# Designs tried in a protein design chat: VHH binders against Phototropic-responsive NPH3 family protein NPY3 (NPY3). Part 10

Target 1, 272 residues: Phototropic-responsive NPH3 family protein NPY3 (NPY3), of Arabidopsis thaliana (Mouse-ear cress) (q9fn09r205to476)
Amino acid sequence: DWWVEDLAELSIDLFKRVVSTIRRKGGVLPEVIGEALEVYAAKRIPGFMIQNDDNDDEEDVMEQRSLLETLVSMLPSEKQSVSCGFLIKLLKSSVSFECGEEERKELSRRIGEKLEEANVGDLLIRAPEGGETVYDIDIVETLIDEFVTQTEKRDELDCSDDINDSSKANVAKLIDGYLAEISRIETNLSTTKFITIAEKVSTFPRQSHDGVYRAIDMFLKQHPGITKSEKKSSSKLMDCRKLSPEACAHAVQNERLPLRVVVQILFFEQVR
Key: E = the ipSAE of ESMFold2; O = the ipSAE of OpenDDE; V2 = 0.75 times the mean of E and O plus 0.25 times the DockQ between their complexes.

## First folded at step 4 (VHH; framework vhh_enristomig)

Design n12 (from n11 with N58Y; at its last look DockQ between E and O 0.06; V2 from the best seeds 0.00; counts 0 for: pae E 9.7 > 2, placed apart)
Fold by OpenDDE, look of step 4:
Structure n12 (fold): chain B 272 residues (1-272), chain A 118 residues (1-118)
Amino acid sequence: as target 1 above (272 residues)
Amino acid sequence: EVQLLESGGGEVQPGGSLRLSCAASGFTVSSNYISWYRQAPGKQREWVSTIYSGGSTYYAESVKGRFTISRDNAKNTLYLQMSSLRAEDTAVYYCAKEYWDSGEFDYWGQGTLVTVKP
């Protein structure tokens, strides 16, 4: 809508007033409101579209925090009113600007409802400065938890088991990919954290465990100093019987895997 | 142990030809997705070509029609035949093995230098 761009030129206070008035009068779809918010955010929040770490002025950060919190408070309640991508951008910014816990929780909840729409890059959220990790891994755990909570609620409402399984399968794939990537780029990822995240989706339906294997392999590759016990624990995340022939071929030659796991894979291949 | 070893690099004149080899060990080339990459001095690594397990081949636009990727299954070796070489083709060339069809790479060679100069 042509007026959405015009609204983006307004101050946040005036923007809020105008949007509130529009909503009160009715006749505008929640999706249009969502679009207006997204356009506003893109224009008014530095680094919103492309995350730049260069916010040097504390005063500016406070202003941006306030603006972001205001936008979050303006989100329509309807699930389809805003895109998952927009919500994720808001969440990333909320972490960067150290927004309130309530706003972050709300965004996490909303993202959880649409987690299957996210990609791996979306889940790479930078942690606040001074932390143990460059990326906030805990927030991903929170997103998964929210997803699970909402899935359970849907089940209670007699939603078809098939839809939920498909959604879970997609989320499992997403998280497998995430674990592979985060293992590659986050040098301080602990074995415990890796396993904790993986276990959140370990029961989800999958066509194969190739994604899990890839994640495990990447983790082991980047953590050559982990103990045998840790290797064993990490490897337990995958079912060797559910690997594709290609993955099996790779795995039997993988020196990073525990020997027991390799033997198991060989055994199952022979029985097939 | 999985290993990739590039060879065949050297100096060549513009318009010349060169054949690179990538000897693989620890896995079967014909059963995997294998790619050539190159990195020029001061530039980022760029994709050159890929051969799929099924035999399909793909090329970057910059090398299409000039380069040919192939493999010898008996030797478990990947090749890159380069023709009509240009100065801009100067780079270290790498072969890489993908995680089956995932689009991610698990192993890289050490590279071989190709220099195109008069």
Scores: ipSAE 0.057, ipTM 0.514, lowest interface PAE 2.2, mean pLDDT 89
Fold by ESMFold2, look of step 4:
Structure n12 (fold): chain B 272 residues (1-272), chain A 118 residues (1-118)
Amino acid sequence: as target 1 above (272 residues)
Amino acid sequence: EVQLLESGGGEVQPGGSLRLSCAASGFTVSSNYISWYRQAPGKQREWVSTIYSGGSTYYAESVKGRFTISRDNAKNTLYLQMSSLRAEDTAVYYCAKEYWDSGEFDYWGQGTLVTVKP
């Protein structure tokens, strides 16, 4: 809608007043309100489309923090009002501008409702400067925990298993891909963090464990200094019986895997 | 069927620039995760850069600030703009489409050689 672009020219105080008035009067779909928020954010928040850390003005950070917190407070409650991608961009900005815990928790909750719609790249969120890692892995754990919590709630209500299983399958694929990618690019990824995240989705339905295998193999490739115990713990994440023939063929030649795992794969291939 | 064809490699002096292209067919670059990798003589293939479907870009530390990954959605083509080239950048450069459901069964191009003269 054209009026959405005009509203993005307003100060945040006036924008909030106009949008609040429109919502009180009714007759406007939540999706249109969500569009207005997204256009406003894209125009008024520096680097909203791409996370950056070049802001060195404390006053600018405080102004952007206040702006962002106001936008989060204005989010319509309806799931369809905003996309998962927009919510994740808001979360990325909230980290950069050091927004309060309440805003981050609300964003995490909303993202958890729609996590199956995310892409791996969406989850690559830069950590605050004081952290050990370049990428914030704990925030991804939080998003997964929110998804799990909400999915468990739906299960308690005896909702259709097909809807929850489809969402869980999509999230499992997403997180397997995330683990492979974060293993490739984050030099300080610990074995504990890798396993912790993988275990959160370990019981989710999968057509095969090829994605789990790829994540484990990438982790082992990029972290050759891990102990034998850590290597064993990581390898337990996959079920060798659930590997495709192609993954089995690759795995039996893989010198990074524990010998016991290779032997198990060969044994199951023989009796299969 | 998925195909990736790299071009734009060649010889260059230290400090020079090259632009690599990767023409894609069988899928759309805007909807996928596309990466550049390289393999120097006697070394393992290493990741260089990735552009994600949402447009976010990421780089290996060794090339950050010197290389820029981009795409032209109308031409279905991925680019790697390389500047301030060093002898250490000499390698065969590959583009890759990664499909997470298949693990390592990704699609790779043929590669294009970049040589930075000592």
Scores: ipSAE 0.006, ipTM 0.381, lowest interface PAE 9.7, mean pLDDT 83
ESMFold2 (binder alone), look of step 4: mean pLDDT 80; pTM 0.805

Design n13 (from n11 with V29F N32Y Y33W; at its last look DockQ between E and O 0.27; V2 from the best seeds 0.00; counts 0 for: pae E 6.7 > 2)
Fold by ESMFold2, look of step 4:
Structure n13 (fold): chain B 272 residues (1-272), chain A 118 residues (1-118)
Amino acid sequence: as target 1 above (272 residues)
Amino acid sequence: EVQLLESGGGEVQPGGSLRLSCAASGFTFSSYWISWYRQAPGKQREWVSTIYSGGSTNYAESVKGRFTISRDNAKNTLYLQMSSLRAEDTAVYYCAKEYWDSGEFDYWGQGTLVTVKP
C-alpha cells in the first residue's frame, strides 16, 4: 500500500486518472482501491469547516465539494471495499461542503449497508445552522431507514436470517446508545423525535431491554420539563419483562420513572 | 467483577490544574465507552465527558476547552486532565462504564473529591 500514500500527493484530477487506469488494468482488489480513497480523503478533506466571511469561503467550499463528489463517484461498489467509519466521515463532510442530494443519498445507502459497524460517536453529526437542534437527528433517521429497507431486501433474497438477526441486534444496541447520548447532549430533543427513532428498532432482537431503559432514563434526566403524558409515552418503549435483575433493581429506585412503570416492574419480578 | 477506582483529587486554587485517574478492571477496557461524571454537594450528578471505544471524545459545554479526557488501554486507566479550574468545578468526580454498550448497567467508582477554593 506504499503506492497508496504516494498517490495522496496528487491533484484530484491526476488521482482520478491514475486510479481509473489501475482499475482498468486489473489485478488490484477493491479493498486496496478503497484504502487509496481513504488515505487521499484523510490528506485532502479538511475537518469541520471553519466559519469565516461567507463570501471569502465560497470558492473553497466549491473546490472541496467538487473533490468530495469525485471521491464518492470513485467508491468501489463492493461492500467490503470501504469502512463504515470512512463513509460516515464522508457524509459529515458532504453536509459541511453542501454536496448535492444524490451524493448524500448514496453515502446514506452505503452506511445503511454497514450500520451495525458504526459507533454512537459516529452518529453525532452537526446540524445545519438555524435548526432547532445542534446535532442532525434527521440524518440518523435516514440511516436507520436505509438499514431497515436493506435488511428487508436481504431477508427476501438469500435467507441469511442468522446474519440479519445479529446485524439487527447490533443496530438496536447502537441506536439505544445513540438515543442515550443524544438525550444527554441535545436539550432541544423532543419527546416525539425520541420515540420515533426508538420505534424504528423496537422489534429488533435484544438480549435485554437494559439499553432501552438507559436511553429512557437519560432522556428523563436531561429533560425534566416534559409533561407527565410525555414521560408515560417514553416509558412505554421498554418491555419491563425484558429488564435484567440489575436493571430492575435500578429502575425501582428511580424517581424519574412514572409510578405505574415502577409498579409494573415490581409485579413482573414477583411473578417470576 | 467490574472495579473502578478514581484518584488524583484534592484542593486547588482557582485557575489551577489537576489530573484525575481511574483504574479499571473486570471488563475489556478498550472495548467500552468510559465517562466522567461529577456531583457537587446538594446537587444532581451531571455528565462531564465520554471517551468512545474508537478514541473520540465528547464534553459537556460547561467544561469544553478546559478538560481533556484520555485513556491508556495498556494500563486500563482513564484520565481527566482538568485546567482553568473554577469554584463551580468543586465536586466528587466519578468514572463510569457505560452500560448500554456492554449489556451491563452503568458501574460507578467510589469517586474522588476535587475542591477548588473560593
Scores: ipSAE 0.028, ipTM 0.447, lowest interface PAE 6.7, mean pLDDT 81
Fold by OpenDDE, look of step 4:
Structure n13 (fold): chain B 272 residues (1-272), chain A 118 residues (1-118)
Amino acid sequence: as target 1 above (272 residues)
Amino acid sequence: EVQLLESGGGEVQPGGSLRLSCAASGFTFSSYWISWYRQAPGKQREWVSTIYSGGSTNYAESVKGRFTISRDNAKNTLYLQMSSLRAEDTAVYYCAKEYWDSGEFDYWGQGTLVTVKP
């Protein structure tokens, strides 16, 4: 709608008033409100669409924080009112601007409801400066937890097991991909954190464990100094029986894997 | 057959700029994650940048703000615009195609050499 762009020219206070008035009057779909918010965010929040490392003055950061918190408070309650992508952008900004915990929780909850719509890049969320890691891995754990919570709630409301399994499978794939990527790019990823995240989705249905294997392999590749015990623990995340022939072929030649795992893979291949 | 061919490497002075290209063939270019890696002499290959299938991008901290990854889907070509080059950027740069949608790369180009020296 053409008026959405016009609204984006308003100050946040005026924007809020106008949107509130529109909502009060009725007749506008929640999706349109969501769109207006997204357009406003894109225009008014620095680096919202394209994340940049612009060092803003502290005062500017506070202003941006307030702006973002206001937008979050304006989100329609309907699940489909806003896209997962928009929510993820809000979350990323919320972390960057150090928004309040309540806003971050709300965003995490909403993202959790539709986590299967996210891609791996979406989950690469920058941590605040000065932290141990470049990326906020804990927030991903939170998103998974929210997903699980929401899935359980749906189960209670008579949702078909099939739908939930499909959703879980998609999220498993997502997280497997995320683990592979974060292992590659986050040098300070600990074994404990890796395993913790992986375990969140370890029971989810999968067509294969190829994704898990690749995540494990990438992690091992980037952590050559981990102990045998840690290798073993990481490798336990994978069911060797659920590997594709191609993955098996790769794994049996993988010097990073524990010998026991390699032997196990060979054994299962012979029995197939 | 999947093919990746890097080009654009050369010698450049510190502070200079260079644009690398990777011509891709044999697969649906836009459907895959494509990345740049580099390997300096005597060092391990390191990740530089990735453009995801959705078009989003990511960068190693060491190149963030200086390098820009992009692609032209119509030309099946990946680019790496490098600016503010430093001596430590000297390396053979490789283009890599991901497989299994899991963050692993199965195809690599032959690489193109970038040398940053006065």
Scores: ipSAE 0.347, ipTM 0.695, lowest interface PAE 1.6, mean pLDDT 89
ESMFold2 (binder alone), look of step 4: mean pLDDT 80; pTM 0.805

Design n14 (from n11 with T50V N58Y; at its last look DockQ between E and O 0.01; V2 from the best seeds 0.00; counts 0 for: pae E 11.7 > 2, placed apart)
Fold by OpenDDE, look of step 4:
Structure n14 (fold): chain B 272 residues (1-272), chain A 118 residues (1-118)
Amino acid sequence: as target 1 above (272 residues)
Amino acid sequence: EVQLLESGGGEVQPGGSLRLSCAASGFTVSSNYISWYRQAPGKQREWVSVIYSGGSTYYAESVKGRFTISRDNAKNTLYLQMSSLRAEDTAVYYCAKEYWDSGEFDYWGQGTLVTVKP
């Protein structure tokens, strides 16, 4: 809508008032409101579209924080009112600008509702400075938890088991990919954290455990100094019986895997 | 060499239909997990659909009931049948394969542009 761009020229206070008035009068779809918010954010929040770490001025950060919190408070309640991508951008910015916990929780909840629409890059959220990791892995755990919570609620409302299984399968794939990527780029990823995240989706339906295996392999590749016990624990995330022939072929030659796991894979291949 | 080549994009009116193709080379489509992604201008790339090696299909909520992913094994080609298209479906559509030996998440094609406008 043509007026959305015009609204983006307004101060945040005036913008809020106008949008509130529009909503009160009715006749505008929640999706249009969502669009207006997204356009406003893109225009008014530095680095919103492309996250740049160069926020040098504390005063600017406070202003940006306030603006972001205001936008979050303006989000329509309808699930389809805003895109998952927009929500993720808001969440990333909320972390960067150190927004309030309530705003972050709300964003996490909303993202959780749409988690299957996210990609691996979306889940790479930078942690605040001074932390043990460059990326906030805990927030991903939170997103998964929110997803699970909402899935359970849907089940209670007699939603078809099939729909939930599809969503879970998609999220499992997403998280498997995430674990592979985060293992590659986050050098301080602990075995415990890796397993904790993986376990959140370990019961989700999958046709194969190829994704899990890839994640495990990447983790082991990037963490050659882990103990035998840790290797064993990580490898337990994978059901060797659920590997594709291609994955099996790779795994039996993988020197990073525990020997016991390799033997198990060989055994199962023989009985197939 | 692994290669994915998308085609079938174009302009379509709201409510219309379009079929995208992804021709694969260097690997067997039926033996892999292949996904469709899309990226609108200025937006992040988002997942659309996937077909597993076993034939199972899954969809993002935003396209569920409107889009259908399929494959032709003989042609080693992936398809995305899109129906009831909306303005918000406007994007560059990509097919992607997991690249197992590299440790990379996905191998991407060049994409094909879909524009939904009156």
Scores: ipSAE 0.042, ipTM 0.270, lowest interface PAE 3.0, mean pLDDT 88
Fold by ESMFold2, look of step 4:
Structure n14 (fold): chain B 272 residues (1-272), chain A 118 residues (1-118)
Amino acid sequence: as target 1 above (272 residues)
Amino acid sequence: EVQLLESGGGEVQPGGSLRLSCAASGFTVSSNYISWYRQAPGKQREWVSVIYSGGSTYYAESVKGRFTISRDNAKNTLYLQMSSLRAEDTAVYYCAKEYWDSGEFDYWGQGTLVTVKP
């Protein structure tokens, strides 16, 4: 609505007072409050659309940190109030402005509730300067853990199994794609980290294991110095019986794969 | 901006030698897969050699023992030392940065022509 644009002109203190008053009076859907927060963030947070790390003014960083922490505190609790994309942009900003652990935990929890809505590009979050990797991989692990925790709670309640399976399938596809892309761009990705992430979603339903194969192949291409044991461990993530005919044809010619894996693919292709 | 610039091609006699260079910019050769390919007139492009980020090297059977791939990390440059050249080695030689998406390599140089006189 028009009034959300007008609210974005206010100082953060006045914005908070106005939004709090609107919420106390009721009659406004949580998603409208979420829209107001999103519009405000887009106008008032520098670089909200694109993460950057070129802040060198301690006073300015502290002011932006405080603003961001205030916005996070104002998020309505309702799941539908904000989009996953908006939450991820808030998380990226929280890394850039070094917000406290509590704010990052809350954002991670909220993102985990709706992780199936994310894209691979959303998960490419730059690590703070001086980290071991260019991209923050640990934060993605946290998001997956939050998703797994939430789905396990739903499974225990014996509710809406079809919705859970669809959500798990979407997240599996998302994470397979993430692993392929992070393997391509992140030179310091360890075998242990690759496997740890892949195993978090290894039991999730998939149409095929072509995405898992793509991720493994990209990892092997970009990490040729790993041991034969590490290659074997990585290749175990894939179920050869679940590869499409096209993936099987590619894989049997793939010298990067352990011989045992190629033999397994040939065996299952002949039986099928 | 990723770029690969090949040089060092030319005409040689059978049994001769050439050294090809591939100057890379926009990425580091030490952290990536870099391959040499070649394409003879009327034929499909074929893989020749690769050097992995860890330094391991691999060669196509047709060039094994005659070609040596190497790199100079300080100059961000890849080399292909070609010896005992034969008429069948006549081709345009390309340097490529490997990736898997869609089955193609993402980045190619413009190529450098090697001609072995009959």
Scores: ipSAE 0.000, ipTM 0.127, lowest interface PAE 11.7, mean pLDDT 81
ESMFold2 (binder alone), look of step 4: mean pLDDT 80; pTM 0.807

Design n15 (from n11 with K64E; at its last look DockQ between E and O 0.35; V2 from the best seeds 0.00; counts 0 for: pae O 5.1 > 2)
Fold by ESMFold2, look of step 4:
Structure n15 (fold): chain B 272 residues (1-272), chain A 118 residues (1-118)
Amino acid sequence: as target 1 above (272 residues)
Amino acid sequence: EVQLLESGGGEVQPGGSLRLSCAASGFTVSSNYISWYRQAPGKQREWVSTIYSGGSTNYAESVEGRFTISRDNAKNTLYLQMSSLRAEDTAVYYCAKEYWDSGEFDYWGQGTLVTVKP
């Protein structure tokens, strides 16, 4: 809206005071407050919209840390007030500026509430320089853990929630896609790490295991030197009975799969 | 029906530049994961770059810093800007709509040849 652009010209202290006054008086939807925060972040945090540091501009990281922490503290609690994409950008910035653990925990909790809204690209978060990996996989594991924890709390209500199952299905699809993409890039992605992530969502509903198969195939393609035992362990992530006919046809011609897996697929295809 | 039509390939000298295009129909490029792959003679097809539905991008190490993937949502078209080309970049370049969902496979274009003279 018109006033959100004008507010982005203010110092963070004045911005906070104005937004706090608007919220106290009411009459403005939480979504508009979220928009104001997003516009402010985009204008005042150097590189906020950048997925990498191609056009980095120098800023004092201590000042940016303080600004970012203030913005996180101002997030409306309403789930609909901010997008998952915006929350993930805040999380990426919080890592870059070394914000405190409380801010990261709150962001992770908020992202976990709406993880099904994320895209695979959102989860491709660059690791700090000097690390062994291009992407920060641990941060994504934290987001998945938060989603799982919140979902388990809802399940304890002794009933099935169609919305909860739909969210799980979307997250399973998201994580299958994420695994395929990090496998494409991360030469050093261990079999243990791949399996650990996959297992976090292994019991979630899926229309089929085609996405799991794709993730396994990408992992095998990009890691041809893994042991026979590792191939066996990775292949157990998919249930061959849950592959679509099209995925079965692809898999039986796939030289990367262990022979025993191909035989299992052929067996179930005949019975099916 | 999903269709992908690559164009813009050609012959260039080492160090030269070229822009590939991929006109898409039957789906919206902004809502999908779309990739460039390449295949040199006698080699396996290898991944080059992906643009995700949210607009973030990813590149193979061999091309990072030299190639830029982008899209024009109004034209429903994907691009690959190639700079600082080398002899090893010689290949047929394909665009692909990647996703496996309940029996859907990746959709591939016909490819466009890029030749970098040794």
Scores: ipSAE 0.438, ipTM 0.761, lowest interface PAE 2.8, mean pLDDT 84
Fold by OpenDDE, look of step 4:
Structure n15 (fold): chain B 272 residues (1-272), chain A 118 residues (1-118)
Amino acid sequence: as target 1 above (272 residues)
Amino acid sequence: EVQLLESGGGEVQPGGSLRLSCAASGFTVSSNYISWYRQAPGKQREWVSTIYSGGSTNYAESVEGRFTISRDNAKNTLYLQMSSLRAEDTAVYYCAKEYWDSGEFDYWGQGTLVTVKP
């Protein structure tokens, strides 16, 4: 709608007032409101579309924080009113600008409801400065938790088990991919954290455990100094019986895997 | 046959800019996760940047704000625009394709040398 662009030219206070008035009068779809918010955010929030580490002056950060919090408060309640991508951008910015916990929780909840729509890049969220990791891994755990919570609620409402399983399968794939990627780029990823995240989706339905194996292998590749015990623990995340022939072929030649795991894979291949 | 061919490397002064290219064949760049890596002499290969199939990008902290990864779908080519180059950026730069079902990157280019010298 042409008026959405015009609204983006307004101050945040005036924008809020106008949108509130529009909502009160009725006749505008929640999706249109969502669009207006997205357009506004893209125009008014620095680095919203393209994450720039530009150290904004403290004063600027506070202003941006306030703006972001206001936008979050304006989100329509309807689940389809905003895209997962927009929510993810808001969450990334919320972390960057150190927005309140309540706003981050709300965004996490909403993203959790749509987690299957996210891609691996979406889950690479920068941690605040001064942390142990460059990326906020805990927030991904939170997103998974929210997803699980929402799925359980749907189950209670007699939603189709098939739909939930499909969603879980997609999220499992997503998280497997995320774990592989974060293992590659986050040098301070601990074995404990890796396993913790992986365990969140370990019970989800999968066609194969190839994704999990890839994640494990990437982790081991990037962490050659981990203990034998840690290797063993990480390797337990995959079921060797659920690997494709191609993955098995790779795994039996993988020197990073515990010997016990390799032997297990060989054993299962012979029995097939 | 899948191939990755890096080009654009050379010598540049500190603060200078350079654009690397990675010409891909045998697969579609826009449909895959493609990354830049670099390896300095005597050091381990390190991740530099990734462009995802969806078009999102990610960077190592050391190059963020200075490097830009992009792609031309029509040319099936990956690019790395490097600016504000530093001595520590000296390395052989590689492009790599990640295959989802593999435990490792499935294809690597031959690399192109970037040397940042006064």
Scores: ipSAE 0.032, ipTM 0.306, lowest interface PAE 5.1, mean pLDDT 88
ESMFold2 (binder alone), look of step 4: mean pLDDT 80; pTM 0.799

## First folded at step 6 (VHH)

Design p01 (framework vhh_5c3l_4)
Fold by ESMFold2-Fast, scan of step 6:
Structure p01 (fold): chain B 272 residues (1-272), chain A 122 residues (1-122)
Amino acid sequence: as target 1 above (272 residues)
Amino acid sequence: QVQLQESGGGLVQPGGSLRLSCAASGFTFSSYAMSWVRQAPGKGLEVVSDISGSGGSTTYADSVKGRFTISRDNAKNTLYLQMNSLKPEDTAVYYCAKDEYWDSSGYEFDYRGPGTQVTVSS
């Protein structure tokens, strides 16, 4: 709508007042309110579309924190009102501006409602400076936990298994891709953290374990200093019986894999 | 051990056609997805097209869709790119690329050939 773009020119206090008035009077879909919030955030928060924490101006950080907290408080309760991508951009900004725990918890809860809509790039959330890792992996673990908790509640209520299985399959694919990418770009990713995250989605339905294999191999490739025990523990995450012929061909020539794993792949490939 | 060698580049007029070839050795060619990647003068790398190991699935960049066709001959260990309706904007060095993984979903290629120059000019 034309007024959505015009609202982005307003101060945050006036924006909040106008949106609140529109909502009180009714007649506007939650999705339109969501669009107004996203357009406002994109225009008013520096680097919102691409996470950028280079802004060390303390006054700007305080103003951006207040603005972000206000926008989070204005999110409509309807699940369809905003995209998962928008919620994750808000979460990235909350980490960059060091917002309070309450805002991060609410965003994580909402993201957990629709985590299957996210892309790998969405989950690459930069940690604040001074930590041991460049990327905030703990926050991604929290998002997975939210998804798992909410999905278990749906299962308990006898909701459609087909819908839950589809969502779980999409999240498994997302996390397999995330693990491959974070293994490539995060040199300080520990074996324990890699396994912990992978195990959270290990029971989810999958058509193949090719994504699991790719994630394991990328981790082994980019972390050559890990022990033989760590390689064995990581390799146990994949079910060799669920590898495609293409993945098997790659894996049997892969010197990074433990010999036992290569032998198992050869065995299952022959009896297929 | 992995070796990729492109050929078939040259000078063509706008609207013309070229067929690029890439001879591959040192790996089981049919088991890996292959890509054509290009770099125009002063620009970054662009993935132009991708093909699965079996040849059963292909993808194309929006800039070349409908004009270029990727194919492979697994018996000859050769990758092809048929380029039709060439535009000046297609001027670039074209590289044959193998990702470490079978579907080229990795962001880095473990090997590229030396490239073949394509120049579209009148």
Scores: ipSAE 0.013, ipTM 0.309, lowest interface PAE 8.5, mean pLDDT 84

